# Ledger of designs, part 26: VH-VL binders against Cap-specific mRNA (nucleoside-2'-O-)-methyltransferase 1

Target 1, 225 residues: Cap-specific mRNA (nucleoside-2'-O-)-methyltransferase 1, of Dictyostelium discoideum (Social amoeba) (q54wr1r214to438)
Amino acid sequence: IFINRAAVKMANIDKLADLLTPIIPVPGKPRDFIYFGDVCAGPGGFTEYVYWKKTRGGKIKGEEGLDLDDVVKGFGFTIKGQCDWNVEKFSKQIPIHNFVKEYGLDDTGNILKSENIRDFSSKVFYNTNGFGLQLFLADGGINTDGKESLQELMLQQLILCQILTMFETIGRGGNFVCKIFDTFTPFTIGLLYLVYQHFQSFSIVKPFTSRPLNSERYIICKNFL
Below, E stands for the ipSAE of ESMFold2; O stands for the ipSAE of OpenDDE; V2 stands for 0.75 times the mean of E and O plus 0.25 times the DockQ between their complexes.

## First folded at step 15 (VH-VL; framework fv_temelimab)

Design r1 (from y5 with heavy chain D105G; at its last look DockQ between E and O 0.68; V2 from the best seeds 0.00; counts 0 for: pae E 4.0 > 2)
Fold by OpenDDE, look of step 15:
Structure r1 (fold): chain C 225 residues (1-225), chain A 123 residues (1-123), chain B 106 residues (1-106)
Amino acid sequence: as target 1 above (225 residues)
Amino acid sequence: QVQLVQSGAEVKKPGSSVKVSCKASGYTFSDYAMHWVRQAPGQGLEWIGVIIPDFGTAAYNQKFKGRATITADKSTSTAYMELSSLRSEDTAVYYCAREPWSYRGSYYGMDVWGQGTLVTVSS
Amino acid sequence: QIQLTQSPSSLSASVGDRVTITCSASSSISYMYWYQQKPGKAPKAWIYAASSLQSGVPSRFSGSGSGTDYTLTISSLQPEDFATYYCQQSYSTPLTFGGGTKVEIK
């Protein structure tokens, strides 16, 4: 049903962890409403799935008199360029008009910039009335072609900034999904340990929809303390 | 205009340390990694290490066995390379060279180089 | 570490000649980078990602290759092209350079 492989991955992860059911409801919103963030995940496969799932495959549409803002609202934060959001390629039946694309203070979408993280955080809390995100998705990947030697360094920075962004935006009771790789450096382990201490549950999964040659894993954290 | 301006030539004795600076101008310092490469007289190029200014994280050629320290000051857009326990074999021209840096990858290589700093190690 | 072997180490050519420089890696890499260096000057970025020319590099230059074998070609050598050319890999640490190829005037 999904063209984007990332959407299939997200579906698999959601099936395993039930991430789209809010642990703590947003005041003034329906029980099942969720705020979510999707960072470093252009062109938006994860977002596509979340909107698809929350709108029951498009059966719930704002154009038909239903308020999408009572179902789901996403905040996107990804780098501009060829891998930017491409929501127009999403299934046409999925309403996604309230998805907000943020690119930070410098409008680059570069998550490695602290000012961009702060800008994203401020906007998230402003638009959620201080509640924060109930789901934070970090699916950052790096094209290491030609620079494989620097992959570890690059990934460490990316993962760090994704985690920092998560901490800056997630609400109490929120869930966190983050792509990691086969990097068992003390640095990465330290980051994971830090994250582990702030959630009720912590798991590492390899989606069966992931390419066998990929070393990607996902940490799934539920119920931000 | 994009420029990398390095500190002047150094003459050092064996066992001492040298710290070479590289001041960047004409571009956003934090958007680029900074490499250090040296070239012994009449020889080829040897990679020393690289730093990502935003994080201050550096990677090194293990050949130097911890003798090399690369740092960056974002406030002054200056990168530094310090080499300790100098040997005669460390006599070389040392270059800083920037490389476009992004978590999406980098394909451009070291696109701008400093003018080089001659470090002479002699007793 | 990945060793890069350039061939030839030096060559003499005349203006207008076709010049080919090869760089062989001890193991397969993704991309090769090339630099031009003139005597007493810093290296200049010349070719990136095996076949892309840096800004300001004349179109008479070209790069090709994959795996372990890469080539820099000058279709018609010009006076300003006399220099030493280095290949470089960023596939594995440490980053390494070829030994260089000095292109001299015949």
Scores: ipSAE 0.206, ipTM 0.704, lowest interface PAE 1.9, mean pLDDT 92
Fold by ESMFold2, look of step 15:
Structure r1 (fold): chain C 225 residues (1-225), chain A 123 residues (1-123), chain B 106 residues (1-106)
Amino acid sequence: as target 1 above (225 residues)
Amino acid sequence: QVQLVQSGAEVKKPGSSVKVSCKASGYTFSDYAMHWVRQAPGQGLEWIGVIIPDFGTAAYNQKFKGRATITADKSTSTAYMELSSLRSEDTAVYYCAREPWSYRGSYYGMDVWGQGTLVTVSS
Amino acid sequence: QIQLTQSPSSLSASVGDRVTITCSASSSISYMYWYQQKPGKAPKAWIYAASSLQSGVPSRFSGSGSGTDYTLTISSLQPEDFATYYCQQSYSTPLTFGGGTKVEIK
């Protein structure tokens, strides 16, 4: 059904946390409609899952006559090139034509640049009529080839930028899912405490489908206050 | 025309501090990390630390943690390194050096270096 | 921290000679990096990722190695190659450099 292992991880997380039913409905949209953001997660497994779930496996196209813009709309932001979005390889059954790929002010998709964060945030604000996102997904990874000594710093910077982008785009009642790693530095713990203060619930999980010995964890935050 | 231009030589007394500047031009400042490396007279190179673009996150050689502070000002494209509690052993040429920075790119080394700033610590 | 032992500390060679500089890490690393420094000047990036030449570096230079043992080779020494060469690792904090190899031309 899905293009990669990330979609299976998202399915497991959603089953645990019920992420796709909006707590606060979007004005002017059907009750179950969501806007969502998917950051640093190319080629797009999380996005594929969200579209699959909201369209009931693509049945919107054939059985209900609903416009996709009344069901779900996603905004993707990931670095251009090798790890870019690959939406054309999603399952053919899943309508995804309204998914928006964003790459920021300088067109690189680099979330570590504040101007790109601001550009993405402005576009989300404009295109959601100021309501913001009901779901923010961040599954960012890094490449440390030849700079393994700086892995901790790179991960801290990446999680900082993902959290800043979330705060700039998430709407009231929105849900947040973000990849983190096992080694909790004081910097990262401080960031997570700030996130904890802004959501009704906060938990940390390791998805069953993670590779053995992989250090990844996900925070799951529900209901942005 | 990529350049890193550092502040001039300084003479300091033990126990004082020094702040060296490094002004970047000819490239997008936020695309590159900035390293600081020193070289004592007649000796090799020693890494002090690095600052990551945009949000001012820095990492340090633990030898200098607590004494070294690396900062950057995006509006002036200038990086700074301050070293406190100076000792005679801190006498060295201090270099800034940029590194192409991407969380999904490989390390390509410190590709452009400043001209160096001699800091002399003597009583 | 990872110590880089560079050998020899100095050498003298004639124009046209083949020169080999070694750098040994105290534990296995992913890649070695090399810098050239001329007297009174800042270092210049020379070789990255063990074997890739930086822009503008002449093809007579090459790098090789893996694990703990790395080399920089000059296939036919030229007068402008007189310099000190440093290896560098970024595998483990702190980043460290070798002690340098001073290449002197007779």
Scores: ipSAE 0.286, ipTM 0.698, lowest interface PAE 4.0, mean pLDDT 86
ESMFold2 (binder alone), look of step 15: mean pLDDT 92; pTM 0.948

Design r2 (from y5 with heavy chain S102D; at its last look DockQ between E and O 0.43; V2 from the best seeds 0.00; counts 0 for: pae E 4.1 > 2)
Fold by OpenDDE, look of step 15:
Structure r2 (fold): chain C 225 residues (1-225), chain A 123 residues (1-123), chain B 106 residues (1-106)
Amino acid sequence: as target 1 above (225 residues)
Amino acid sequence: QVQLVQSGAEVKKPGSSVKVSCKASGYTFSDYAMHWVRQAPGQGLEWIGVIIPDFGTAAYNQKFKGRATITADKSTSTAYMELSSLRSEDTAVYYCAREPWDYRDSYYGMDVWGQGTLVTVSS
Amino acid sequence: QIQLTQSPSSLSASVGDRVTITCSASSSISYMYWYQQKPGKAPKAWIYAASSLQSGVPSRFSGSGSGTDYTLTISSLQPEDFATYYCQQSYSTPLTFGGGTKVEIK
């Protein structure tokens, strides 16, 4: 169904954890409606899957008298450039017109800037009427070719900022998915422990769709406390 | 000008500890990882460990079995390498070397090296 | 750990000669790094990411390779090129260096 590998990964993760069913409904919205954030995840495979799943493969279309805003609304936050959002490559039948692309205060999409995180969080809460996100997806990665042994260290700042952004945007009852790699450093372990304390459930999974040789794994956290 | 200036030569007895400093200048200290590499006389290069100054996180060659401690002081742009329980085999020139630490793409390797610090371990 | 074996350990060459140094890894790696070291001096970054020249490195130098086998080549040896060259990998911890190749004057 999906050509994008990231979309397939998200499908696998959702199958394992059932992430698109809201724990706490948004007031004034249908029970199954979700706000979600997708950060560091250009070109948008995760977003594609979420919209696909929530719209039942495009069977629910806003242009046909249904309001997409009553089904799903996503907020994207990724760095501009080569890996920016490419919604045009998504399946054409999937309505995604209410997906909002945010790039922070400096319009760069750089999540490593605290000002950008604050800007993103402000916009999320403004647009969710203070409710926050019911699903936060963080799929950030960097090119570590040639330095695979230092991958965990190289990703520390990115993971930190993704987690920080999550804390700044997630609503009560929200779910959190974050790409991580090795967990050997006290820093990484500390971050995971911090996250662990704020959710009802915490798990680490290796999707079957992930490359076996890659240390890539995902933390799945459910029900933000 | 980018420079890494290391502390002076050390003569130590077996069982003692040595702490070598590496002062960075001419660049933003926190934007680079700092490696420590040693070279025994007439021998090749051996990696000791690396620190990310911004986070203070370090990784080590397990060969040293916890004898090596790498730290960094951002306020003084100085990295340190302490080696305890010194042995005669620890006699070497110790180098600090920075590595560009870009969160998106970093292929540059250890691009600037200190002048080296000779540590001699003798009874 | 990944062992890097350089060949040859030493070589004698004349100015103008083509020099080839090889580095073989005990297992497949993504990229190789090269350093130049002169006697009594600290190593200098020379080649990064297998084939990219560090700033200030003359164009007569080149790097190539993939998998387990990497090569540093000097197309025409110059007097200032006499030194020891080390390959280095960052693929697996611990980071390791080759044994070095000393390029001497013939």
Scores: ipSAE 0.278, ipTM 0.719, lowest interface PAE 1.6, mean pLDDT 92
Fold by ESMFold2, look of step 15:
Structure r2 (fold): chain C 225 residues (1-225), chain A 123 residues (1-123), chain B 106 residues (1-106)
Amino acid sequence: as target 1 above (225 residues)
Amino acid sequence: QVQLVQSGAEVKKPGSSVKVSCKASGYTFSDYAMHWVRQAPGQGLEWIGVIIPDFGTAAYNQKFKGRATITADKSTSTAYMELSSLRSEDTAVYYCAREPWDYRDSYYGMDVWGQGTLVTVSS
Amino acid sequence: QIQLTQSPSSLSASVGDRVTITCSASSSISYMYWYQQKPGKAPKAWIYAASSLQSGVPSRFSGSGSGTDYTLTISSLQPEDFATYYCQQSYSTPLTFGGGTKVEIK
């Protein structure tokens, strides 16, 4: 069903953690409805999975009276350019017409800019009537070509900005999934401890579909307190 | 139009500290990392460290960790490098140099440099 | 720490000569970066990503190399090319520079 490795990884994580069943229902929406955010995740494999799962593989298209805005609504944020959202290549069976692409105040999609984080969080707050997101996804990566010496700094900056955006947008009872790598600095450990203190449960996993020698890991946090 | 303008020359006694400023203009300050590099008289270039201005994250050459502090003020578009416990071998011209900082892009080098700040450490 | 060895440390050549500056890294790196510095001035970015010229750099300059061995070449030396040239790596922390090559017109 899925061409994108990221969608398969998300399916594996969701099977382990049950991320798409809301702990606290959104007022005025059906019980299973979620708002979600997907940052730094172009071309959009995690988003494709979420829409696929919530729409039962697209089967809701033919259900009389069912509105996609009563099933799922996502807010995407990633840098503009070559690795931007590529929703036109999602399966045509999956309705995604209500997915919102955001690029921040300066329209670049650069999460490293505090003004863009604030702009995105304001738009999420407004569009969720202050309830916030029930799922926050962060699968950001870096390009170290020519600057391998600065990889640690780049990863720390990216993880910090993703976590700050999560805290600005996640609603009570929300779930958080974030990519990290196996090498931990004191800075990163401190950030993870802060995240740990704000969720009912916290775990670190390596998805089945990740390369065995890849240092890639995901934190899975459930039930924002 | 893009400029990095550094603070003026300083003469310091051994054991003291110096703080060099680097004011940026003509570009979006937070789009660039700021490096600090020094050059002792008649010598080559030595990297001190780098800062990402928006959130103040810095990395240092291990030789200077514990003595060097690199900071930035986005509101004034100014980066700072402070070096403590000065010794005569710290006499050098200190440069700031910017680097395009985009987590999805490759390295383009230190494309614009400040004019340099001579720091002389003598008793 | 990756050490960059530049050769020669200085050279003297005539206008019109082909000049080659070598930079050798102590271990393999992804790219080399080059800077020009004239006396009393700040370094100026010259070549990035081993072979790409910075804006305003004359086409008589070129860069090449891979792995551990990199070169900067001036195809026809001009009087304004008098300067010291530095190579630089950003592959491993700390970032390091070569010792420099001083180019003088004879």
Scores: ipSAE 0.273, ipTM 0.701, lowest interface PAE 4.1, mean pLDDT 86
ESMFold2 (binder alone), look of step 15: mean pLDDT 92; pTM 0.947

Design r3 (from y5 with heavy chain Y107R; at its last look DockQ between E and O 0.43; V2 from the best seeds 0.00; counts 0 for: pae E 5.1 > 2)
Fold by ESMFold2, look of step 15:
Structure r3 (fold): chain C 225 residues (1-225), chain A 123 residues (1-123), chain B 106 residues (1-106)
Amino acid sequence: as target 1 above (225 residues)
Amino acid sequence: QVQLVQSGAEVKKPGSSVKVSCKASGYTFSDYAMHWVRQAPGQGLEWIGVIIPDFGTAAYNQKFKGRATITADKSTSTAYMELSSLRSEDTAVYYCAREPWSYRDSRYGMDVWGQGTLVTVSS
Amino acid sequence: QIQLTQSPSSLSASVGDRVTITCSASSSISYMYWYQQKPGKAPKAWIYAASSLQSGVPSRFSGSGSGTDYTLTISSLQPEDFATYYCQQSYSTPLTFGGGTKVEIK
């Protein structure tokens, strides 16, 4: 029912870590409401899962007085073009009309540009009344054809930019899930140590659905201090 | 017009250091990696290293890693290459060259080169 | 480290001739890049991604190849094409260049 493998991965991670129950409630919202961010995430499998889970498979509309803005609201940021959001392919049962697509100051969706990070962060700040996000998701990947010698630099820059965006947008008590590829470089270890210092819990997992020879792993960070 | 303009020729003594600048104009500096490549007189091209200006991350040819330092100043759109402990075999023309830097499309090469800076190392 | 072997190291040809320059990598790479350099001047980007012409490069130039073996071809040599041509790889660190092929008048 889900559009890609990313939604299945997110379901498995959420089963393990219980990511969608907010630790600190959003003021002025029902207890279980969350704001969330989903960066580098086109075509949108993680976002599809979050909306599916929070709306109870789309059944939320049957409750008196409830609307989607009291259940969940997401802010998406990914590169414009062929890897863009594809919400038209989401399950039609899942209401998603309040999901916000952002592309940054230069409208490219390029997370490697600091002005785009600042623009996204400003939008999240104003749209959450300064409270920030209860869940931040980052599942970015790269294409290294022709520049395989520079793969480590490209990955380091992508991971750094995703972490910077998380720190600029996450609210107190928020949870963070980020794809990583290799925990052995000094640069990556340094970034992970910085992240570790700012969350109550930190773990690294290899999802069951990941290919066995793939270096893909996810960090799961709970309760932003 | 896209341009890379390098600092002028230098004459150095063995054991000293040189710092070559490369001023970029006509494009968004942080969208491109900056390479440094040298060419000894009558010889071919030798890669020194590369920097990504937005966050200052660099990679080096291991031959130079203990002696070469590549930096960038985003506010002035200027890249620098410093080579220390100079030897006579470091006499060469030093070039900067930009490369499009995109995590979505990596097929391009070094598309624009600076004019070159002659560094002569002599006693 | 990947070595790039260019052949020939020099050639002499007449205006109008078809010229082929070969670049062989010591192991398989994803793309080959080509540069033109005239005496006393910086290299110019010529061909990227094995076969794509840089902007402003005449259509008489072409690039082809895959794996370890790549070529640059000039279909009808012109006086302005006399230069040294270098191949280059970015597949493995350190980035390396071929030794160059000098194209000169006969």
Scores: ipSAE 0.158, ipTM 0.651, lowest interface PAE 5.1, mean pLDDT 85
Fold by OpenDDE, look of step 15:
Structure r3 (fold): chain C 225 residues (1-225), chain A 123 residues (1-123), chain B 106 residues (1-106)
Amino acid sequence: as target 1 above (225 residues)
Amino acid sequence: QVQLVQSGAEVKKPGSSVKVSCKASGYTFSDYAMHWVRQAPGQGLEWIGVIIPDFGTAAYNQKFKGRATITADKSTSTAYMELSSLRSEDTAVYYCAREPWSYRDSRYGMDVWGQGTLVTVSS
Amino acid sequence: QIQLTQSPSSLSASVGDRVTITCSASSSISYMYWYQQKPGKAPKAWIYAASSLQSGVPSRFSGSGSGTDYTLTISSLQPEDFATYYCQQSYSTPLTFGGGTKVEIK
């Protein structure tokens, strides 16, 4: 059903962990409504899946008198350029008009800049009336061709910034998904331990839709404390 | 200009330790990884490890089984390689070499090398 | 670990000759790196990402290859090109170098 491989991954992850059912409902919203963030995940496969799932494959249409804002609202934060959001390529039946694309203070979408993280955080809390995100998705990656052995080191800053962004935006009871790779360095292990301390549950999974030769894994954390 | 200046030659006894320094200048120290590579006399090159100065994280060749320790001091733009439990086989010229550390482009290799430090291990 | 086998280990050539050095990896890698080293000197970065010349490297040098087989070529050997060339991979830990190819004057 999904053309985007990332959407398939997200589907697998959701099937395993049931991430789209809110643990703590948003006041003033329907029980199943969710705020979610999708960072470093252009062109938006994860977002596509979330909207697809929450709208029951497009059966819920905001243009036909149904308020999409009572179903799902996403905040995107990814770097501008070739891998920017490509919402127009999503399934046409999926309403996604309330998806907000954020690019930080400098409008670059660079998550490695603290001012962009702060800007994103401010906007998320403003638009969620202080509630925060019920789901935070981080699917950042970089080109490590030729240096696959150093992939973990190369991704340290990105993973750090994704985690920081998560901490700055996630609401109580929120769920967290983050792409990681190898976990051999004390730095990476330390980050995982830190995250582990703030959620009720913590898992590391390898989606079957992931490339076998790739060391990518996902940490799945549920119920932000 | 970009330079990596290493400490002077060392003569060590077996079982002792050596610490070689590599002072960087002419560029932003934290923007580059620092590798250590050695070359035994008349032999090829052998990778020891690498450090990311910003994080202080290092990776090592397991061959050294924990004998090698690579550190970096950002305040002085200096990288260090310490090798303990020295053996005669550790006699070599040790090089530091920087690698552009871009989170967007991984294509670059070790683009600037130190002049090398001869470490001689003899009883 | 990935073993890199260079061929030949040494060669004799004359100025103006076309020289080809090969590096074969024991398993497939993404990119190969090349370094030039002269006697008593530190290695110099020469080719990165299999085919990109380092700054200052003459255009008579070229790199090619993919998978397990990579090649460094000198279209017309010059006096300053006599040196030892090493291939290097960063695909798997530990990073490894080829045994080197010494290009000598014939």
Scores: ipSAE 0.295, ipTM 0.728, lowest interface PAE 1.5, mean pLDDT 93
ESMFold2 (binder alone), look of step 15: mean pLDDT 92; pTM 0.948

